# VH-VL binders against Uncharacterized protein YLR179C, part 17

Target 1, 201 residues: Uncharacterized protein YLR179C, of Saccharomyces cerevisiae (q06252)
Amino acid sequence: MSSAIVAKLNKEDIIKDTVKDLAFEILGELSVSYVDSDDIKLGNPMPMEATQAAPTIKFTPFDKSQLSAEDKLALLMTDPDAPSRTEHKWSEVCHYIITDIPVEYGPGGDIAISGKGVVRNNYIGPGPPKNSGYHRYVFFLCKQPKGADSSTFTKVENIISWGYGTPGAGAYDYIKENNLQLVGANYYMVENTTVDFNYDM
Key: E = the ipSAE of ESMFold2; O = the ipSAE of OpenDDE; V2 = 0.75 times the mean of E and O plus 0.25 times the DockQ between their complexes.

## First folded at step 7 (VH-VL; framework fv_temelimab)

Design e4 (from d3 with heavy chain N57R K65Q, light chain H91Y; at its last look DockQ between E and O 0.54; V2 from the best seeds 0.00; counts 0 for: pae O 9.0 > 2)
Fold by OpenDDE, look of step 7:
Structure e4 (fold): chain C 201 residues (1-201), chain A 120 residues (1-120), chain B 106 residues (1-106)
Amino acid sequence: as target 1 above (201 residues)
Amino acid sequence: QVQLVQSGAEVKKPGSSVKVSCKASGYTFTSYYMHWVRQAPGQGLEWIGAINPNSGRTAYNQKFQGRATITADKSTSTAYMELSSLRSEDTAVYYCAKDFYGYSYGFDYWGQGTLVTVSS
Amino acid sequence: QIQLTQSPSSLSASVGDRVTITCSASSSVRYMYWYQQKPGKAPKAWIYYASNLASGVPSRFSGSGSGTDYTLTISSLQPEDFATYYCQQYYSYPLTFGGGTKVEIK
């Protein structure tokens, strides 16, 4: 199942366009759901209107022994397709950052992600330019280094290229700088064919 | 520090044109859209249009289409808004405003405003 | 165009009061911008993406909302908070503002 998730991400060029050669050990399933919608399933299309409120996010480890109660998790959400799949002058766009998520198992054996931890960057719903094609909106769950103080993590004050000032920069740099370990991922796609939301004049 | 400095107040006759300038400093002028917004006395805010200073491409509120012209001079980091066929209803304070993140979302810095009075 | 209706258009309050301003959109939009404006001055960025405070904005301010309904809240009104507040949508062109809410001294 872990290999299947990675294979799907590779097929969609997500790894190539975001985390690149970073170590990626999938430890479980990252569930993402929006109100009145089915759970996100690795690349299904979503209406833009349905994704404007922050989603409910949960993580279910394949093996609970892989995460201890002392571990903290971080959630990242990014758009590598800004302003489009063919033009990445604004890539990546940062859409969500939560750190210090505690490893607390619910009755169903899952870990609540949303509503927990410290929100570093508030949720920003998808807003691709009109007629710019499908954009991939990618969630990465990371394990924080033991004993790390997340207040010292990189601050993303500019969502464009996550503030790094280089097209294509984003999750890769953030993960490396803060020594995060990739343990989960999910994504969906959104296109804008109706709303006059022009980014590229 | 970001600064937007606009030209001085204008008094114009109906049917004439006015051109307001906005000199930008403290940031990369060509990296952010520049917007124009006006406010009639005692009234709310109204978006006129915007320009990509790098490409020169513009977007306009259809209400002003054909009457408003927004331009930018990269060499001087100055944006311009020209409004033609002026009428009394165009009396307002006109503001330039810097786009927040390069997307056409909102405005993080504003000029001090330019009062344009249209009267016979 | 998308119409934004602010409520109330004006209110009178005292220092220390909790103040709530609403902005309702004619159709569902992405997160709102909010601005503060004082008489004779240009508007200032106040809240962006519905719930993020702009630089220099006190923590007594907060923003929330989604879809068609957004809210700006002042937990404890201070003397310097008396001003007019505007919401703004960026979901579609033309960009539009609410009519404003004037917060006055009671």
Scores: ipSAE 0.012, ipTM 0.551, lowest interface PAE 9.0, mean pLDDT 90
Fold by ESMFold2, look of step 7:
Structure e4 (fold): chain C 201 residues (1-201), chain A 120 residues (1-120), chain B 106 residues (1-106)
Amino acid sequence: as target 1 above (201 residues)
Amino acid sequence: QVQLVQSGAEVKKPGSSVKVSCKASGYTFTSYYMHWVRQAPGQGLEWIGAINPNSGRTAYNQKFQGRATITADKSTSTAYMELSSLRSEDTAVYYCAKDFYGYSYGFDYWGQGTLVTVSS
Amino acid sequence: QIQLTQSPSSLSASVGDRVTITCSASSSVRYMYWYQQKPGKAPKAWIYYASNLASGVPSRFSGSGSGTDYTLTISSLQPEDFATYYCQQYYSYPLTFGGGTKVEIK
């Protein structure tokens, strides 16, 4: 299951574009679902309208021994394709940050991600520029360093390039700067052919 | 601490122009759109337009196209809104407002407002 | 242009009451934003992205909705909550506001 997730991420250049040289191991299945829709399936297209409210997010580890009760998790959501897949002047756009998510298992053996922890950056639904093609909306689940003081984590006060000031900066830089360990990933794609958002005015 | 400080109240004759300033502090001025909104006495809020202070690009409510001019001065972190050919209906409090996150996500800070009175 | 219709335009309520304000858009918007305005003051950010409280907003406030229909609710009205509340869309230009809902003491 790990190898299938990594293979798909590689096929769509998620590793090259967003993970880069981070050492990582996918430790489980990151489930993302929206009201009245199926769970996302590693890169499926989603209607923009269906993704505007915050999703339900859960994590099911392949092996619970890789997460202890003292671990805390962080969820990141990023768009590496702003304003488009071929132009990255706004990339990456930060769409969601949750930290301090406790490792607590529900009846189904999954960890509730959404609705837990501390929301650092509120959910911002996909809003790709009109006719910019499909954007990848990538979710990363990370393990926080044991005993870390999350108040020292980078504050993302500008979603463009996650506030780093360099086109293309984003989730990779956040993960590396805060010593996070990538353990789960998922993504979907959204395009917009109808709404003129008036970006880059 | 984010702060938007606007110029003082104005009394104008019909047919004249007014230029309202909005000095920003406590954040990176060029990273967020600046908006202008007005409120006539006893009425609701009406969006006039916006500027990207980094590029100087603007957008206007069609109602004000041709009469409103929004500008920004990066060196002083100040935005301006000029409204020409004033009519009595333009009597209102004019607000500047900072974009939330800089990517089309609402307004998080507002100036104190500038009363513009247009009377014959 | 996306028109926003707030209801009611005004209401009268007592301290402790549950208050509900609605905002209906003429077409789907991504999120609804809410501002509180006291007499003689500039509006303040109150609720963003339909349901997220701005900094310093008491937990008795909540927002909900999607698509065209949005709601601001005060679970137990307090004296400091008497104000006018405006909804606003930032889905497409021109940006538009609802007509406001004035919450008054009974």
Scores: ipSAE 0.015, ipTM 0.605, lowest interface PAE 8.1, mean pLDDT 88
ESMFold2 (binder alone), look of step 7: mean pLDDT 92; pTM 0.945

Design e5 (from e1 with heavy chain K98R L100F G102S Y103G S104Y; at its last look DockQ between E and O 0.25; V2 from the best seeds 0.00; counts 0 for: pae E 8.1 > 2)
Fold by ESMFold2, look of step 7:
Structure e5 (fold): chain C 201 residues (1-201), chain A 120 residues (1-120), chain B 106 residues (1-106)
Amino acid sequence: as target 1 above (201 residues)
Amino acid sequence: QVQLVQSGAEVKKPGSSVKVSCKASGYTFTSYYMHWVRQAPGQGLEWIGAINPNSGNTAYNQKFKGRATITADKSTSTAYMELSSLRSEDTAVYYCARDFWSGYYGFDYWGQGTLVTVSS
Amino acid sequence: QIQLTQSPSSLSASVGDRVTITCSASSSVRYMYWYQQKPGKAPKAWIYYASNLASGVPSRFSGSGSGTDYTLTISSLQPEDFATYYCQQYHSYPLTFGGGTKVEIK
């Protein structure tokens, strides 16, 4: 299962564009689902309107022994395609950060990600500029360093380029700077052909 | 830390003007729209207008047409709202509020408010 | 312009009660926002996109709705929830707010 996830991420340039040279090992399936929509299936298109409320996010490890009860998880959501797939002056846009997610198994043997931990950046649903083509909305689940004080993690106070001030900066820089270990990923695509968000009033 | 700090309270005579400032810090000023909202004593919230600080483009509630002027100074990261021809019904607390994804995400940070009292 | 009607305008309830307030738009909007305001303070972002809680908002709060009819619910009212709650549409200019719902603890 992990090789299939990595192969799909490579096929659609997620590794090249957002993971880059991070060492990682996919340890499970990251499930993302929205009300009244099918679950995210590694890159499927989603209607913009269906993605505006925060999704239910769960993680099912391939092998529970890969996570201990003392581990804490972090969830990141990023758009590397702002304002478009070919123009990256706003990239990456930070859409969600949750830290300190406990490794606790609920009904069905999965770990609840959404609704747990500490929300560092509130969920912001996809809002791609009108007629900018499909944007990739990428979720990364990470293991935090053992015993880390998450209050010292980078504060993302500007969602454009995750506040790093360099177009293209984002999840990679956050993961690397805070010594996070990437263990899960998923993504979907959204385009907007109908709504002018007035990003330049 | 994102912060919006507004100018101090004002007491004005009818027919005069007031200019309220909103100093932004802790974020890239030109990446967010700035809105102005007022609240008369004991009343609800009323949107006045907004500015895109990067372009200078503005939008106004037509109720304030010709009386409200919203501006921004990129070099000082400060937005301004000027209201002219003041009347007693303009007595209110005036707020600035930040917004990035206009029409979609709402106002995530607000200034502390500026009381403008119009009395003779 | 889109008019927002909040109901009730005020209510009084006991700690632990379930409280529901509504916001009805005069025409369909994509999403509704909610703000909490305590006396003498600026409003605070509370619920965005109809159903998402802002940072630091307790999980006893929830939002729902679509089209013209939206609700804010407090599942178990607490003393610190005394405030006025405003809905706000951002579908079209001019932006408009509901008249507010004042929640008082008995």
Scores: ipSAE 0.013, ipTM 0.573, lowest interface PAE 8.1, mean pLDDT 87
Fold by OpenDDE, look of step 7:
Structure e5 (fold): chain C 201 residues (1-201), chain A 120 residues (1-120), chain B 106 residues (1-106)
Amino acid sequence: as target 1 above (201 residues)
Amino acid sequence: QVQLVQSGAEVKKPGSSVKVSCKASGYTFTSYYMHWVRQAPGQGLEWIGAINPNSGNTAYNQKFKGRATITADKSTSTAYMELSSLRSEDTAVYYCARDFWSGYYGFDYWGQGTLVTVSS
Amino acid sequence: QIQLTQSPSSLSASVGDRVTITCSASSSVRYMYWYQQKPGKAPKAWIYYASNLASGVPSRFSGSGSGTDYTLTISSLQPEDFATYYCQQYHSYPLTFGGGTKVEIK
């Protein structure tokens, strides 16, 4: 299951465009769902209108022994396709950051991600430029270092390139700087054919 | 620090034109859109248009029906708003305002405003 | 164009009061902003993207909302908060502002 997820991400060029050569140990399934929509399934297209409210996110480990009650998780959401697949001057765009998510198992054996932890960056729904094609919106679940103080983590005050000032910068730098461990991922695609945000003005 | 300094107050006759300037400093002029907003006495805010100083591309409120012309001079880091065929209803304080990322952060810096009075 | 209707147009309140201002859009908008303006001065960025406080804005201010309904709240009104507040949408051209809400001292 873990290898299948990584293979899919590679096929869609997500790894090379975001986390690159970082160690990626998939420990479970990251479920993402929006109201009145089916669960996200590694790359399915979604209507932009359906993704504007923060999603419900859960994590189901393949083996519960891999995460202890003392562990904390961080959730990242990024768009590497800004402003488009062919122009990445704004890549990556930061869309969501939650830290200090406790490892608490629900009755179904899943860990609630949304509604838990500390929101560092509020959720920003997909808003690709009109007629810019499909954008990949990628979720990464990370394990925080033991004993880490998330208040000292990098502050992302500018969503463009996650504030690093270099096109293509984002999740890789954030994960590396804060010594996070990738343990889960999911993504979907959105295109905008209706709303004029005037990015190319 | 970021500063937007606008030209002084203007008194104009109906039918004439006015050109207001907005000199930017403290940041890279070509990296931010510049908007123009006006406010009639005791009234609310009204968006006129905007320009990308780097490309020269513009957007306008069609309410002005081509009477408004927004330009930018990169060499002097100055944006301009010209309004022609002035009428009494155009009496207002005109503001320039900086914008970034297509409005994500809103208009984060404003000029001090330029009063334009149109009277016979 | 998208019309923004603020409510109320004006209100009188006392220091320490909780104040809530609403902004209703004629259609669903994604990007909503708030500005504070004092007499004789230019507007100041106050809240961006619905719920984020601009630099220097006190924590007693908050913004919320989605779709067509947005709110600005002052948990405990202070003397320096008496001003006019405007909402603004950046969802589509032309950009539009609400009519403003004047917060006056009672």
Scores: ipSAE 0.021, ipTM 0.575, lowest interface PAE 7.2, mean pLDDT 91
ESMFold2 (binder alone), look of step 7: mean pLDDT 93; pTM 0.953

Design e6 (from e1 with heavy chain Y105H; at its last look DockQ between E and O 0.03; V2 from the best seeds 0.00; counts 0 for: pae O 11.0 > 2, placed apart)
Fold by ESMFold2, look of step 7:
Structure e6 (fold): chain C 201 residues (1-201), chain A 120 residues (1-120), chain B 106 residues (1-106)
Amino acid sequence: as target 1 above (201 residues)
Amino acid sequence: QVQLVQSGAEVKKPGSSVKVSCKASGYTFTSYYMHWVRQAPGQGLEWIGAINPNSGNTAYNQKFKGRATITADKSTSTAYMELSSLRSEDTAVYYCAKDLWGYSHGFDYWGQGTLVTVSS
Amino acid sequence: QIQLTQSPSSLSASVGDRVTITCSASSSVRYMYWYQQKPGKAPKAWIYYASNLASGVPSRFSGSGSGTDYTLTISSLQPEDFATYYCQQYHSYPLTFGGGTKVEIK
């Protein structure tokens, strides 16, 4: 149910840090899975190496009447913890944007999210700085405004702060600016203890 | 408009040094790493090193064995690469290149190139 | 350091052909960048983060891959696409490039 998902999102402050004061209602389960890995279990750790190729993403509504055939969905992926949970100079980092995802049900009663719609920003896998602790990688599924012209949606041309130019700006600002309605969420955590990417010389 | 304008061609003797400049305009110089890459005649691309113009911190390809020195002048928005103890195999076009997003280590803009010829 | 092997090193193709260039890394890397270079000119950004087209790059170009294996594809080769293409990786320093793939008119 939706209240159980909201409770799990609060485990590592997802609501406080990324949803903030947006009104929302979780309308289903957002499934994220990677090749040769178990499905993401809301807030679990994942090895960095397992998350580098784009995941399979699906949405299963609790009640299909909450989505109509005219609706279009958008998927967002963000890291609010760049370069770390305690330092936000690069936050949020934009990792994925798909818009115009049709509400079309597969044989299992789920909606395919990945591989549908229009990719606005191609997938960029987690790459947290070495020894920066766990970063939260958050997926949001949104309902687009009825009849919206997605060509007018914000273009994210710099992944740092989603191009807004203000540390901490990201998915919240994109959702608000484009009048999106948050209807699904999931997240996992990745740390890197092995590879120095030299992000900050 | 982002522009990287490099100093002119140089002809040098073996054992000497060369210092190539790269003047940046059209963006905030101190917010983006600057990289140096060379290309010998008819050959591929080779990364020399990079500088964070804000801090002055550098990284180098070990191949250059301390021969390369990369610096930046914030007040003139100019990066420099000095290569010492020149050999004939150092004959190449030397490019400066701007980091895409400050730390991405991919390059979005390149200078026009500076031909350095090392001959006896 | 991570070595990149581009294949083929050169190719001849006709306008309208589908062209695929591969780049293999000696160990897994975060992402692959691609550059186009015309004779006597500086390289130009072409594809960043494996699959994102740089500004002004025609949609007939695409990039894909992860880990060690990456490709650049031109769906229908045009006269302006004849150039040398270089892959470039980042995982840690030093940054390294592939040897280049020269695409010539057949």
Scores: ipSAE 0.406, ipTM 0.769, lowest interface PAE 3.5, mean pLDDT 90
Fold by OpenDDE, look of step 7:
Structure e6 (fold): chain C 201 residues (1-201), chain A 120 residues (1-120), chain B 106 residues (1-106)
Amino acid sequence: as target 1 above (201 residues)
Amino acid sequence: QVQLVQSGAEVKKPGSSVKVSCKASGYTFTSYYMHWVRQAPGQGLEWIGAINPNSGNTAYNQKFKGRATITADKSTSTAYMELSSLRSEDTAVYYCAKDLWGYSHGFDYWGQGTLVTVSS
Amino acid sequence: QIQLTQSPSSLSASVGDRVTITCSASSSVRYMYWYQQKPGKAPKAWIYYASNLASGVPSRFSGSGSGTDYTLTISSLQPEDFATYYCQQYHSYPLTFGGGTKVEIK
C-alpha cells in the first residue's frame, strides 16, 4: 500500500513539485472526505463546490507500533498549481495547517486528524482560476519531532509560496525547517470552468 | 496580539476632506492587505477599498468615484483612508480591517472605528 | 456587484432556541465570511470560508453552504449571542456584505 501511494504521487509529479528529495516513509492511509462525497482516492476529480468546507480527515497506520501516544502529528494542505500548471508565480499556495494532533486511536483503529490539534492556518477551499486547468490539492501528514514546541514552527502568514517569496516554495521548506517527517499523503484535483475569482489587486 | 488602533473622531463640513489613520501591531504589516469598511448610523457595512502595504497596490469600491484614497506607511505600520468631497451621507463609523490571509480574503481583526460626522 | 441578501433582517428568540440565518447571493460566490457585531462595538470575525469557526467562537455556532446559499446556525442560543450578524463575500470586487441579521431577545 505504501508503494502504491508513492507510485501514484510520482505519476502525478506531486513529489517532484512539492516535497522533492525529502526522505519519507508512508506509514498509513490518509483518508480525506467531504460532506456528501466519497472519500478522496489519490487524484480523483472533485467539484469545486464540494470542497469549500473543511474535510473530515483520518489516518490509519499500517503498523500501530510506528506511532506512540507521545507523538504529535501535523497536517499540511498545498496547491502547487497556482495559478496553473504552466504558471507558478503563486506556487505553492497554503490551504491548511494543523499541528499538535494527538495520536489517539478510535474504535476503528484510525486517528482523528480534523477537529484535533491546533489550527495554524485555517482551511481554504480550492479556488483555481477560471480555465486554468486541473489543480492538485495535496494533503501531507507529518510526524512532529519529539518534544517539539510547535509555537516555534514557521509562521505562514502569506499563503503565496507559503511566505518564502520564491515560486514553487512551500511544503518542502516547511517540512524541512521544522524537522517534520512525512508519513502520509492524499490528493484530489479540481478545475474551474465557470467562476471568475478576483485574486490580484 | 494583533491590534489596530485608529485615529479619533472627526467633524467635517460638506465639501471638505477627512483622513483617518490605522496603526497596526502584533503582526507583519506588509504581509496582509488592509481594508477599509464604513457603517452609517443604524446601517450595515460597506467596503470602501483595500491596500497591499508591501506594494502599495490598491483596490476601490467604484461607488466612491475616486473620492477615496488609501495609503500605507511601512515604516510606521500605519494605513490611511482619505475621503474627499464629503457629504452628509458620508457620516459613518469608519473601520480598518486586517485581511485574513494576506491576499484578499475575509477580515480577522478590526480597528475600534472612527466616527466621521459631516454636517453644515 | 454581488448582492448578498440576509434573511431574516431581524428575529426574536429565547435562550436555548435554535437560530438559523441565511445569506443568499445574487450569483455564485466563494469565500463567504460571517461577522458578529454588538452595539457600539466593531465587528468580530466569526466564521471563515463558510464553515470554519474563528478563534474563541463557541461550538454551538456552525456555518454551511456553497454557491449562492449560505447559513449560520446557533444550535442553542445563549445570552451573549444576541447581536447582529453579517455575511460577506470575496468573490469579486467590490467586496460586499449582507444587510445583517439582528438577533434580539424575545
Scores: ipSAE 0.025, ipTM 0.610, lowest interface PAE 3.8, mean pLDDT 92
ESMFold2 (binder alone), look of step 7: mean pLDDT 92; pTM 0.939
ESMFold2, look of step 9: ipSAE 0.032; ipTM 0.643
ESMFold2 (binder alone), look of step 9: mean pLDDT 92; pTM 0.944
OpenDDE, look of step 9: ipSAE 0.000; ipTM 0.531

## First folded at step 9 (VH-VL; framework fv_temelimab)

Design f1 (from e6 with heavy chain K98R S104D G106A; at its last look DockQ between E and O 0.03; V2 from the best seeds 0.00; counts 0 for: pae E 15.1 > 2, placed apart)
Fold by OpenDDE, look of step 9:
Structure f1 (fold): chain C 201 residues (1-201), chain A 120 residues (1-120), chain B 106 residues (1-106)
Amino acid sequence: as target 1 above (201 residues)
Amino acid sequence: QVQLVQSGAEVKKPGSSVKVSCKASGYTFTSYYMHWVRQAPGQGLEWIGAINPNSGNTAYNQKFKGRATITADKSTSTAYMELSSLRSEDTAVYYCARDLWGYDHAFDYWGQGTLVTVSS
Amino acid sequence: QIQLTQSPSSLSASVGDRVTITCSASSSVRYMYWYQQKPGKAPKAWIYYASNLASGVPSRFSGSGSGTDYTLTISSLQPEDFATYYCQQYHSYPLTFGGGTKVEIK
């Protein structure tokens, strides 16, 4: 299962365009669902209008022994295709950051991600430029280092390149700077054929 | 090549402070954590803390109870470790060490060490 | 904090001997490393992630373990191997080292 997820991410160049050569191990399935929509399934297309409210997110470890009750998780959402797959002057765009998510198992063996922890960056729904093609909207679930103070984590005040000032910067730098361990991932695709968004804010 | 060059030996009185420097070269200073580790004479290794030179974020061993301050100067690619309220037990060789995050968390490069002697 | 206990603290061995050093953690750790240190010198990274030899480390060295128990082994001790070896965990802060194992010549 882990291999299948990683293979899909690689096939879609998500690893290349985001977390790059970071060492990571997928420890479970990251479920993402929007209201009145089916669960996200590694790259399915979604209507832009269906993704404007924060999704319900859950994580199901393959092995519960890999995450203890003392562990904290961080959720990242990023767009590496800004303004497009071929032009990345705004990449990556930060769409969501939650830290200090407790590891609490539900009756089904899943961990609630959404609605938990501390929201560092509010959810921003997909808003790709009009007629810019499909954008990948990627979710990364990370394990926080034990004993670390998440309040000292990098502040992302500019969503463009996550404030790093370098096109293509984002999840890689954030994960690295804050010593996070990538343990889960999912993504979907959105194109905009109706509304003209401006990222130059 | 990667080099970490530390400041020279220090002799200090109890109650005083010492600030050790570690100048990095041969790599992108802001891309790696810098750790500080000390070793008392004939003893083992003790982790003091670390800094992300890019963000300025730090982590400390709480054993030092705020006596240790780690900083970094991007413009000079230099990391600093200041230890206040010195006592005889602080006598040790202090090392800076680079952390190769993302590939290995091992401390792959070390400074030559700085002997700090605390005595009356 | 996670305490690492190395055994033995010191040992005497002869060239050609098989040497085994153990590192026991007070709780399970995911990231364990080993360092070699010679007198008057800074430690050198020796083994990454429990079992991966650092660049330049001879193949007579090996590392193994998981959870709370880790081991460094020298299959045939050579003159240049006489040193002190430390285990180190990067599982949680504060980072901690073992007490060290000094390998001395008999």
Scores: ipSAE 0.000, ipTM 0.518, lowest interface PAE 14.1, mean pLDDT 91
Fold by ESMFold2, look of step 9:
Structure f1 (fold): chain C 201 residues (1-201), chain A 120 residues (1-120), chain B 106 residues (1-106)
Amino acid sequence: as target 1 above (201 residues)
Amino acid sequence: QVQLVQSGAEVKKPGSSVKVSCKASGYTFTSYYMHWVRQAPGQGLEWIGAINPNSGNTAYNQKFKGRATITADKSTSTAYMELSSLRSEDTAVYYCARDLWGYDHAFDYWGQGTLVTVSS
Amino acid sequence: QIQLTQSPSSLSASVGDRVTITCSASSSVRYMYWYQQKPGKAPKAWIYYASNLASGVPSRFSGSGSGTDYTLTISSLQPEDFATYYCQQYHSYPLTFGGGTKVEIK
C-alpha cells in the first residue's frame, strides 16, 4: 500500500527522522502554497523570504469515505534539522499547530485547513541559521480521536524540542501523546546563506 | 515500473471529436497531477491542460477552453483528454505526462504519444 | 501568459564542442525546466529548477539562470546529445514551452 508520497518521505528520511515507528496511511494530498508562489511540491527548495507569512493549506482526500463529517483535523509543522541536518540539539522546532479543523468541502473538493480550526501555536516562518544547509520543513495533517477534548492536548510553550526537554523530540511525541492519526504530509526545504539570525539558546 | 500507456492513433474528420486515453501503472495514480501536451508535425510542444486525479480539478490553456475536456477515472488509473470541433491544425501527437512533486523532475514520465490526424 | 523564447532555434556542432542554449521569459519566473527530445520519441526530463540534473543526465550538462534568463550548457558535445532541447516554465498557468533548440551534427 505504499504511495508515491510515502516512498518520497522514506527516500528523504522524513519517516526515519520524524514519523519513526508510527503506523499511518496517507489519505490525501496536503497542498501548501505561499503568496506569489506555486504549491509546495514534495521536497522542493523554497527561498526563505517567500515562506515568512502563513501559507494557504488545503487537503484533498483520495477517498472522501475515509473522513466523516464529525471528524476534526490537526495540522502540525516541524523542523527536524535544528540547528542543522547533522546537529539536532534544538530539534525539533515547532512552527505551527492548528487543531479542531472541521471536515468541510469547498466547491473544488478540497478541505480548507489554514483558515479553519483553532490556532494553538502561531505560524513561525523558516529561519535556519546562516550557512547551516537546507532544513526540512515538514507539515503533518492528522485526524483527531473521535470525540476528543482538544483542550487536553499537549501545550507547546517552548518551540525547541516542542517543549519536551529532550533533543530530537517533536511531532512524533505530540502525535503519540495526543492519539492523533497521521493522514497527510508535505514538506519543503529552506536554506539561509544571507541573514545572520541570533539563535542564542 | 512507472508506465503511461496511451490509446492508439486516430484519423478524424473536421468537426468531429477525439478522446485519447492514458493508463497509468506502477505508482499511486491520485498522488500526481496528469498533464496533456501536444506537438504538431515538425513543431514544438504546447500545453493543453492538467487534472488533479484525486479531486477532479482541472486547469486548461485558454486556447483550448471550451473544446478540451480532461477527466480521470480513479478506479482504472486512466486519464482522458477529449478534443471537440476538430480542425486540420489539431493534427498532432498528443502526450500525457506525470507531474512530479518536489525537487525531482518536472514531467518525469511521458506516455508514448497518440497521433491524431484530422483530414477531410 | 509567459512566453519563452529559445535561442538559437537550431545550431550545427561537432563532437567535443561547447554548446550554450538560452531561454528568455517574457516576465520573471521561479521554476524553469529543460527537456531533451529525440526524433520519434517523447520528451525526457533533463534539468529541473534551472540547474538540477535529472537522474541519468551526464555531468557535461549544466543549467543556470534566474528571473527571465536561463541557459543550458553542454561542455563537450557527444554523439548522443544531438537532439532538440525545450525549456518549460512552471511558474504560472498556462504552462508554456520554448520553441526548441535543435542541435544537429555538423
Scores: ipSAE 0.006, ipTM 0.440, lowest interface PAE 15.1, mean pLDDT 85
ESMFold2 (binder alone), look of step 9: mean pLDDT 91; pTM 0.937

